# Designs tried in a protein design chat: VHH binders against q9y6x5. Part 352

Target 1, 379 residues: q9y6x5
Amino acid sequence: LPPKLLLVSFDGFRADYLKNYEFPHLQNFIKEGVLVEHVKNVFITKTFPNHYSIVTGLYEESHGIVANSMYDAVTKKHFSDSNDKDPFWWNEAVPIWVTNQLQENRSSAAAMWPGTDVPIHDTISSYFMNYNSSVSFEERLNNITMWLNNSNPPVTFATLYWEEPDASGHKYGPEDKENMSRVLKKIDDLIGDLVQRLKMLGLWENLNVIITSDHGMTQCSQDRLINLDSCIDHSYYTLIDLSPVAAILPKINRTEVYNKLKNCSPHMNVYLKEDIPNRFYYQHNDRIQPIILVADEGWTIVLNESSQKLGDHGYDNSLPSMHPFLAAHGPAFHKGYKHSTINIVDIYPMMCHILGLKPHPNNGTFGHTKCLLVDQWCI

## First folded at step 16 (VHH)

Design gb27 (framework vhh_surovatamig_d1)
Fold by ESMFold2-Fast, scan of step 16:
Structure gb27 (fold): chain B 379 residues (1-379), chain A 125 residues (1-125)
Amino acid sequence: as target 1 above (379 residues)
Amino acid sequence: EVQLVESGGGLVQPGGSLRLSCAASGFTFSDYAMSWVRQAPGKGLEWVATIKQSGSEKDYVDSVKGRFTISRDNAKKSLYLQMNSLRAEDTAVYYCAAKYRYWEAFYEPQSYDYRGQGTLVTVSS
């Protein structure tokens, strides 16, 4: 039988939630599958960039989705969540659903994964839902399972995206155990619904299912604010992105703007583009601005305005609080295996292997995921 | 050109009620989650309430939960905030705000695509 894969993302699911809360349905999934305890995501640790890295195997500087808010210096175009359907922003990479449709003459299906409602290299997911945050998890699941069972050519790659626990992580912060317990229990129940639906439709035994996330969450506070207006007047620059990584486009000499910013707060690092640490792989793209500010974990950059965020992400990708997990079940995966760490860019070549696709050049290393797979040697 | 025009603000006594309205034009209103954000005198912007595209999902800041009700009419391209049991601490300029996707929290004022000019609500004897 041709291999099939369903990739599920719960936005903002911090890896250590698995140790601090009860997940009976997820634990049953893992018992007969695999768990990667930490996934090291790409910088910046934001939703759009990391979701696109999962499906391309590329660092942000290579796939071009470098933030949730962007400015392209060459074309003078602005990207925001109201202008994200322009293929221009997505065309610097080839996501796996495009490769699946073009290379194997198979169909792809998508329930709101970032980029799936955009024609990328003139190819849109065969079946997709336009983004709408009001659409329930149940409706997304109903469409995905319908397309997995009723498609010609057959759907072999499907994606499903859900906004929680990110929304609640921002509202309450990850250290609010009462509210986070309620939210995470609801997510575990949705995982139970997913497994039950796949079993009832006869899909469970022959479908590979990956459950993962794009980033974690860290606790923020009104006591940890960096007021950018105290550092520099807004007349000297255009703000492209604010927090916790600020993207600064100077209106005057770059060195003058840098000098006004560099010593303003002990709780942020200020980088000229060419001085951004190599370990971030966040330098070689026209959408990365001339000056980048990186706040320390738990610090929020503001413009003389209050922040109600009690949790946030976007911080240094070396921070364990920014790491998601990966769990998987299906014929391609071992049963009852735990792995410590992979890079988020490693997911793409693993998925290509499972689907029998030739991966586009990417930053992932297939060797890092070999121990998860039944048809590979763990040594 | 995108326009968000708020109305319905005014002076009201503690315990009283007001209904704010926001008329939207220049974009596909039904594709956007809508919020009310407020700014009290001498304070920063504070998120108050959000309603998602269909109108069925709503969220509120804890201090107004049970007192305020957010609603929308997609056919009329209008957003509403019914404010009951008003307190002096609710005194603020109230802004209508629009957001297309959830990729950044609704609780951050800079995460919104569009914001109106505001309407003043004063709760005083």
Scores: ipSAE 0.592, ipTM 0.826, lowest interface PAE 2.4, mean pLDDT 92

Design gb28 (framework vhh_surovatamig_d1)
Fold by ESMFold2-Fast, scan of step 16:
Structure gb28 (fold): chain B 379 residues (1-379), chain A 125 residues (1-125)
Amino acid sequence: as target 1 above (379 residues)
Amino acid sequence: EVQLVESGGGLVQPGGSLRLSCAASGFTFSDYAMSWVRQAPGKGLEWVATIKQSGSEKDYVDSVKGRFTISRDNAKKSLYLQMNSLRAEDTAVYYCAAKYRYWEAFYEPRHYDYRGQGTLVTVSS
């Protein structure tokens, strides 16, 4: 009877939503489990990078998914959502489902977690769904629970990804209480459905469940735009990624491009790659461009355009608005325990411990999560 | 080779109707969420409407709600925009756009994986 773990992500679930809105189902889950109030994610605070950090325990410079849009200077390949199935982009790390399948001959299952529909080191998740945003949470949950009960070798690690509240956070902004209340209530109801389904199938008492997210959300405004075209002509550079972290590939001398950008806006920091702050752990990878622009919280970088976006993420990972939370329930976890903060890279070694897997070298610290676990001494 | 080819634009009087079509080729159309994006004279790109892969889930910018209807035919690899009760403010070049993942709002012009050449809609007397 090997241990089993279901990892669930609600994209863009800002930690302080828990204090500003009511979540009766999630609070009931936490009452008999654990809550980490803030998870300090990796920089940049974007979906693909942070989802891959959760399952590898690595900073973005180490796992190679450094943005949602990337360019590799050595191979001259371009990464976008439509080309994300090229294993080249994912092969700089070994995600937990690969380790799970290669150690002890176990199976993994995935409902749309980033990377799970890609063969990584010639290993694809044993059961997976191709990405399709039209597939309901219920259908994703039905497939995951079917695979957890009816697989050989047994599914011991399963992932489930949901696009909300990120999509609505972008559309309405996190300060729109009317619309965000409706969206977050629907998410809480989905959490209730998840718990009910697991109870009905006899999985609830023996399955470890982690509910987390990749990042938060901050309010944006038409009054907080940084227009790059006011500072530099597009003929001087190739734009790899735009906002709120712009990745600039110079077509002329790097110093000339830097000089045109360095005083562009008081609400944006401009870095040569070697000058990117060490605390970001965002420097040592060929996919990080020679010049990186980092907008201040709530500011949007544009190219002579307006923005319809009322919420965004990608900002400095020290900002509480960028932090998600982590809640967990199951035989590995204490009941009724609250913890203040962990790093998002700490989730991977904790999950490896729960599953009895030997972790690959990683940037996480197991000691940071030991107070959550029943088989560990908490100091 | 990915192609999105729009058609159906033209000159129409205020209160009139037009139906835009977009023919897609070179990719698996049914795997992509599809959007209409427009650019008015002297303005930037504006997201208008999105339809998810199955065709059942739709979203619109507030200014066109109740007037425009987005639809798709996955078998024909075609996207449509039925525009009713047209206003002078709807005058723009309309682009068909494709997005594989629903990671971020469809508002920004760089969020789309593919975009067509556009079709001009002029609402004028």
Scores: ipSAE 0.589, ipTM 0.829, lowest interface PAE 2.4, mean pLDDT 91

Design gb29 (framework vhh_surovatamig_d1)
Fold by ESMFold2-Fast, scan of step 16:
Structure gb29 (fold): chain B 379 residues (1-379), chain A 125 residues (1-125)
Amino acid sequence: as target 1 above (379 residues)
Amino acid sequence: EVQLVESGGGLVQPGGSLRLSCAASGFTFSDYAMSWVRQAPGKGLEWVATIKQSGSEKDYVDSVKGRFTISRDNAKKSLYLQMNSLRAEDTAVYYCAAKYRYWEAFYEPRQYDYRGQGTLVTVSS
């Protein structure tokens, strides 16, 4: 029987929530599985880019989903925050569900993971749900488990996406212990429900399950705003993305726009595209704009307005506040093993190994995850 | 042409009530989370309330909890805001706004996919 893998994402689950709150169900999962304490995500530390990096093993400049809001200078197309289902945006990479369906004649299933409702290289997930935030975790789980048990060809790769704790992290900020405790307890209960459902259906002992996230969350404040309107007039540029990484498309000479921005605030870095730090791997794509502004942690870029966000992400990927965790359980994984750090791009080649798939060229390093796996040596 | 048309604004006394309506056309209304956002005189845009696609899940800014109720009618392609116990600080232009993925940017009023022209609510003696 082919190996099976369920990949679960809780959006915006900051790694250090694990040490500051109680997670009885998640801790039981980890006790019989593995925990990676920090996952170093890709820049920019946003939902769509990092979800696509998890399933492709590529930096954003390579897979083409470089932000939640994008403009392609060559084709002059606009992408807005997940409502654009044009395959053009997704076709610069091959996600694992496509590889799974094409190499092994296996099926894939998806409950709302970004990109799974789009035909990519003329291949869409065999089973999928169109995005709808009103669909409960239970309904998503019911569909995934039905597809895992009742499909021909068999579903061997399944994904499940949940919007929390990101939505509450934005609303309350990660330092609001009362509200975050309530939300995180609900997530732990959902993890308990997941494990119970898999056990009741006889899937638990033979299914590999990864629980991870795309990014963390940092505290923001009305006292930490950068007003772009005090730096530059709207007539000089088109704004493609705003905060905390602003993507600027100049309407006049690029150097003139850069000169108006470069000394405007001590709390943001202003980069010409070719001067973006190499460690970000965020330069070599037509969807990366000529000028990028990067706010310091906890600072919000605004246009002569306030911001209601008490938490945000998108910041420098070296910041621990931007890091999620990874927990896993199943026949491929050791029991009771704890690992310090991996890169988010390392998840893809590990998942390919578990499924017996040949990975497409990627930026991950299989050696970084081998200590998690029972069939590998950790020396 | 996508349109969101607000109505129901006006002048009310403190402690009074108003019901705002928004009529949507030109897009699949039931696929979008809907929000009310407002702009007070001399201030920026402020998110007030959101309702998810099904109509059962709602969220509010703390200052209006218990006073405002958001609702929707997917068959009529309409969004509503029942405003009770109105305060002078609620004076603003109220905008109907649509967002396909609400969780990433519902506190960023400029990042909605669609927004109406607004309806003025003035709370004054």
Scores: ipSAE 0.671, ipTM 0.859, lowest interface PAE 2.0, mean pLDDT 92

Design gb3 (framework vhh_surovatamig_d1)
Fold by ESMFold2-Fast, scan of step 16:
Structure gb3 (fold): chain B 379 residues (1-379), chain A 125 residues (1-125)
Amino acid sequence: as target 1 above (379 residues)
Amino acid sequence: EVQLVESGGGLVQPGGSLRLSCAASGFTFSDYAMSWVRQAPGKGLEWVATIKQSGSEKDYVDSVKGRFTISRDNAKKSLYLQMNSLRAEDTAVYYCAAKYRYWEAFYIPRSYDYRGQGTLVTVSS
């Protein structure tokens, strides 16, 4: 009987929500499993890049999904969250479901994890759902559990993606305790439903389950706006991505555009591509534009307009507000173990180990996750 | 070619009602969450209301809750906004807008995948 793993993502689940709100179902899951209090995600701290880093173990410059909006100057192709199905964008890495299907003829299943509805290296997840935000968590869970129980060849790797608390975090901001309390209670109830469903189907004792997220959330305000139109005219550049990391493609000399932007706001750093800090690992990819603007935490870059967004992410990955957590339960994991910090790229080699897969070269360090696993020496 | 065409705007007295319509073509309407966004004279774009693909989940800006109702007909590829108890501050050009992914905030109007040409609503005595 091959080992099985279900990877669950709640988009935008900031790590410190666990300290500020009550999660009875998640707490019961953790009590009999493991908790990593902070996961240091990759830069930029956005949904598509970090979800792909989780399943490839690579920095964004290496896997090629460098933002939620991208432009490739050679092919003149544009990527967005509504134009994401061209395999060209995803083919710079091999995600775990592809490796899983190519080794030992195993099957994979996916409920809307980014990239799972795209053929990558001519391989698409064996079972998948096309993205549709109206599909309930229950329907996604029903499909995943059906595929885990009834597939031949067996489904050994499954993913489940849920859009909250990210959407509500953007609307209300993480400091709105009344609204965020209601949202997070609903998520805890969904975790309770997940555990109950797996128990009722006889899957719980033999399934490894990871609950994680791609990033956190920080408070934004109408009082913290950076208006690019105050510093540079639209005729000088093409805007590839806006906030909080703006990707600028110059229409005139790059140095002239840089000089117009470099003193635009005290709350924004302006980088020529070669000057982007090495610690970001955000430089060595043609999809990274010639000039990158990075807003300070809580600041929103706009074009002569207001913003109704009260929460956002995409900021510096050293910020604790950008960090998610990781909780896990199952035969591969210790019970009642708490760990401080791992890197988000460390999740991939750990998952490969659990599934008995040979990982592709990656930026993760297996040693960082050894103490979570029952079959490893914690030294 | 993608098109969103709004209609139903006009001049109305305070306390009156209007029903806005948006006809969509050139894309799979049922795969997109739909929104109404507005721009008042001399102001920026403001998100007003969103309806998810199935039509069962709806969200509104606080200033219009209880007065406006968003609805959609996927078979007719149409979006609607029923506007009741109209106020002078509701005066704006109203745009229908489409968004494929839920997680990039609806609350930044420039983040929409498609937006129509707009229809003017004037609330004045």
Scores: ipSAE 0.635, ipTM 0.850, lowest interface PAE 2.3, mean pLDDT 92

Design gb30 (framework vhh_surovatamig_d1)
Fold by ESMFold2-Fast, scan of step 16:
Structure gb30 (fold): chain B 379 residues (1-379), chain A 125 residues (1-125)
Amino acid sequence: as target 1 above (379 residues)
Amino acid sequence: EVQLVESGGGLVQPGGSLRLSCAASGFTFSDYAMSWVRQAPGKGLEWVATIKQSGSEKDYVDSVKGRFTISRDNAKKSLYLQMNSLRAEDTAVYYCAAKYRYWEAFYEPRNYDYRGQGTLVTVSS
């Protein structure tokens, strides 16, 4: 019987939440498994980019999902939610479920993980749910466990995506203890339901389960706005993405646009594409625009308006507030082991090892996750 | 061709009520989270309310909670906003908006997949 892995994402689960709120079910999961306290995500610290980095082991410039809103300068295509199922956007990388399915007698299953409802390199997840935010965690879990228990060829890789606490993080901000406490308790209860369901179905002892997230969340304010309209007229550029990383496509000379923006705010860095810091690994893709603006933590870029979001992400990936965590349990993992930090791109080669898959070339380092695994030497 | 056509706007006195409707065509309505977004004179876009695909979950900006009710009829491809206890600050053009990914609905009200032409609501004595 081949090894099995379930990868679960709670969108926007800031690592620091673990220290400030009670998670009895998650704590029981961790006690008999492993915890990585901080996962250093990729830049931009956004949902689609980081979810795709988890399953490809690649920086955004390499896998091609460089933002939640994109423009491709070569093909002149615009990425939007209405065309997120166009394989063009996803075909610059090979996600783990595709590789898993290319091996004989293996299937993949997905409950709404970004990209799993798209035929990537002519391969779509064997079992999948089309994205629908109205579908409960319970229904997603029911489908995943049914597929794990009743599929031929067997499902060996499964993914489960849940959009909280991200939605509430945006609405209330991560510092709203009353509202965030309610949301996070509900998530902990869902983790308890997940573990109980797997135990009742006889899956728990033979299944590797990873619980992680794509990014964190930071507090925003109406007192921390950068009004782009005070520096440049809309006639000079096309806006591809706004906040907290603005993607600017000039309609006039690039240098003129840059000069109008470079001193717009002390709380925003303005980069020509070639001047984007190398540490971001955010330069070498046609979907990265000629000018990018990067707001300082907690600052929101606006167009002569207020912002309703009290929390946001997308900021510099060196910021601890942008970091999620990773917890795991199962036959591949040690019990009661705590690790400080890994890179989000390291998850992919670790998962390939667990599943016995040969990884595609990637930016992860298997050595960073060795100490989590029972079949590896840790020094 | 995608169309969202709003109706039901008009003049109303403070404390009054209005029901806005939005008729959708040219896309699979039931696959989209639907929102009402408004723009007051001289102000930017403000998210008001969202309803998820099945109609099972609703969300509101705090200033309208308990006063406004969002609803949808997937069979009729229609979105509604029942507005009660209207205030002068509710004066705005109200837009029907469609978003495939709920978690972005109030994050960037400029980044909806589709938005209608709007219907004007004026709350004045």
Scores: ipSAE 0.721, ipTM 0.882, lowest interface PAE 1.8, mean pLDDT 92

